# Designs tried in a protein design chat: VHH binders against WD repeat-containing protein 38 (WDR38). Part 3

Target 1, 314 residues: WD repeat-containing protein 38 (WDR38), of Homo sapiens (Human) (q5jtn6)
Amino acid sequence: MNSGVPATLAVRRVKFFGQHGGEVNSSAFSPDGQMLLTGSEDGCVYGWETRSGQLLWRLGGHTGPVKFCRFSPDGHLFASASCDCTVRLWDVARAKCLRVLKGHQRSVETVSFSPDSRQLASGGWDKRVMLWDVQSGQMLRLLVGHRDSIQSSDFSPTVNCLATGSWDSTVHIWDLRMVTPAVSHQALEGHSANISCLCYSASGLLASGSWDKTIHIWKPTTSSLLIQLKGHVTWVKSIAFSPDELWLASAGYSRMVKVWDCNTGKCLETLKGVLDVAHTCAFTPDGKILVSGAADQTRRQISRTSKSPRDPQT

## First folded at step 4 (VHH; framework vhh_brivekimig_d4)

Design v9 (from e3 with S57T)
Fold by ESMFold2-Fast, scan of step 4:
Structure v9 (fold): chain B 314 residues (1-314), chain A 121 residues (1-121)
Amino acid sequence: as target 1 above (314 residues)
Amino acid sequence: EVQLVESGGGVVQPGGSLRLSCAASGFTFSDYAMSWVRQAPGKGPEWVSSISGSGGTTLYADSVKGRFTISRDNSKNTLYLQMNSLRPEDTALYYCAKDTYSRYGPEFDYSSQGTLVTVSS
């Protein structure tokens, strides 16, 4: 192992069978890593067993494509965001829809849970961030400030703040600690394209992944860019910090997952062999295992070209 | 069923201009970012430009920045690419794609034929 990655870091890559009725738009691991969710163009959410790749269930309900899905941190629930302008909250154990959250006027592109699993944030093409109470399904707050579609979101683990990433190429940090009608926020500028994914570290650092092919690590308290991670040859789709913050994993529209040193910005490892777009990557809670997953999807496309040696990935 | 129909290609001399169009149907057009991707003969596909669903944000490959302009008309479900100061290296089959483009190569709707742009004398 001459990669510079610790010898004790194990990587698990899972391939899933393609039984979707359309393209897979989103995937998310459960907190314990035993399940994968996939959100499909067919309007369904699919649940898969990570070890076997077995389909556990297929859930209909959305009347339009599912754009995003995510588990609650406690593992009891998951949320799905759809082109039907709704967010659905689902019970994992019963595989049942508990609530339909209505309020968005356009396609919903992102959902995220607060660390205590009590609140949910959603955002999309109406440029609005909506904060919801998970137990009641009541909308708690409307957050306005982005100039274009909201595409990514994540809650801070250390402070009651929400980060959102947008097609306007900015990250907004929303302060949820104040009891006021308007929510104060700050904008982080530096990306040149859509911010497709966000992830907070355990200490409150923020990583943003972009269609500009870069990942930025920010210190939100000072609104400062600490480090740019360069090396992806296409759009970034998913990012995850290791629990000890020494590493960041990233996955995207390339056929690769990258592991980065968060202090130096160096790419330490590039993992190949993903069949489809790498949709998600996550570290186990102990930081010893990196889990990467991609859903196989049924293609109805007539290929326009043979595979080219000019694939920018390699 | 998603349908994308490109048009507007043709033969033009170096320094000339062309305007490409993409007519979209089968999805809520304004909910998707749209992209132009091209493939030159014997080469792999290259991303050219993208535009947000609202049209408020545009992105360009370095090879076309300052020469090409992407735009959209959401009332007509149509995407455009205005190409100015064309060069022989812009010769390619041009495709439009939804934001779910998953590779540098097109795995686009089978109804999409692309539109051929040839820049030569």
Scores: ipSAE 0.198, ipTM 0.607, lowest interface PAE 4.9, mean pLDDT 81

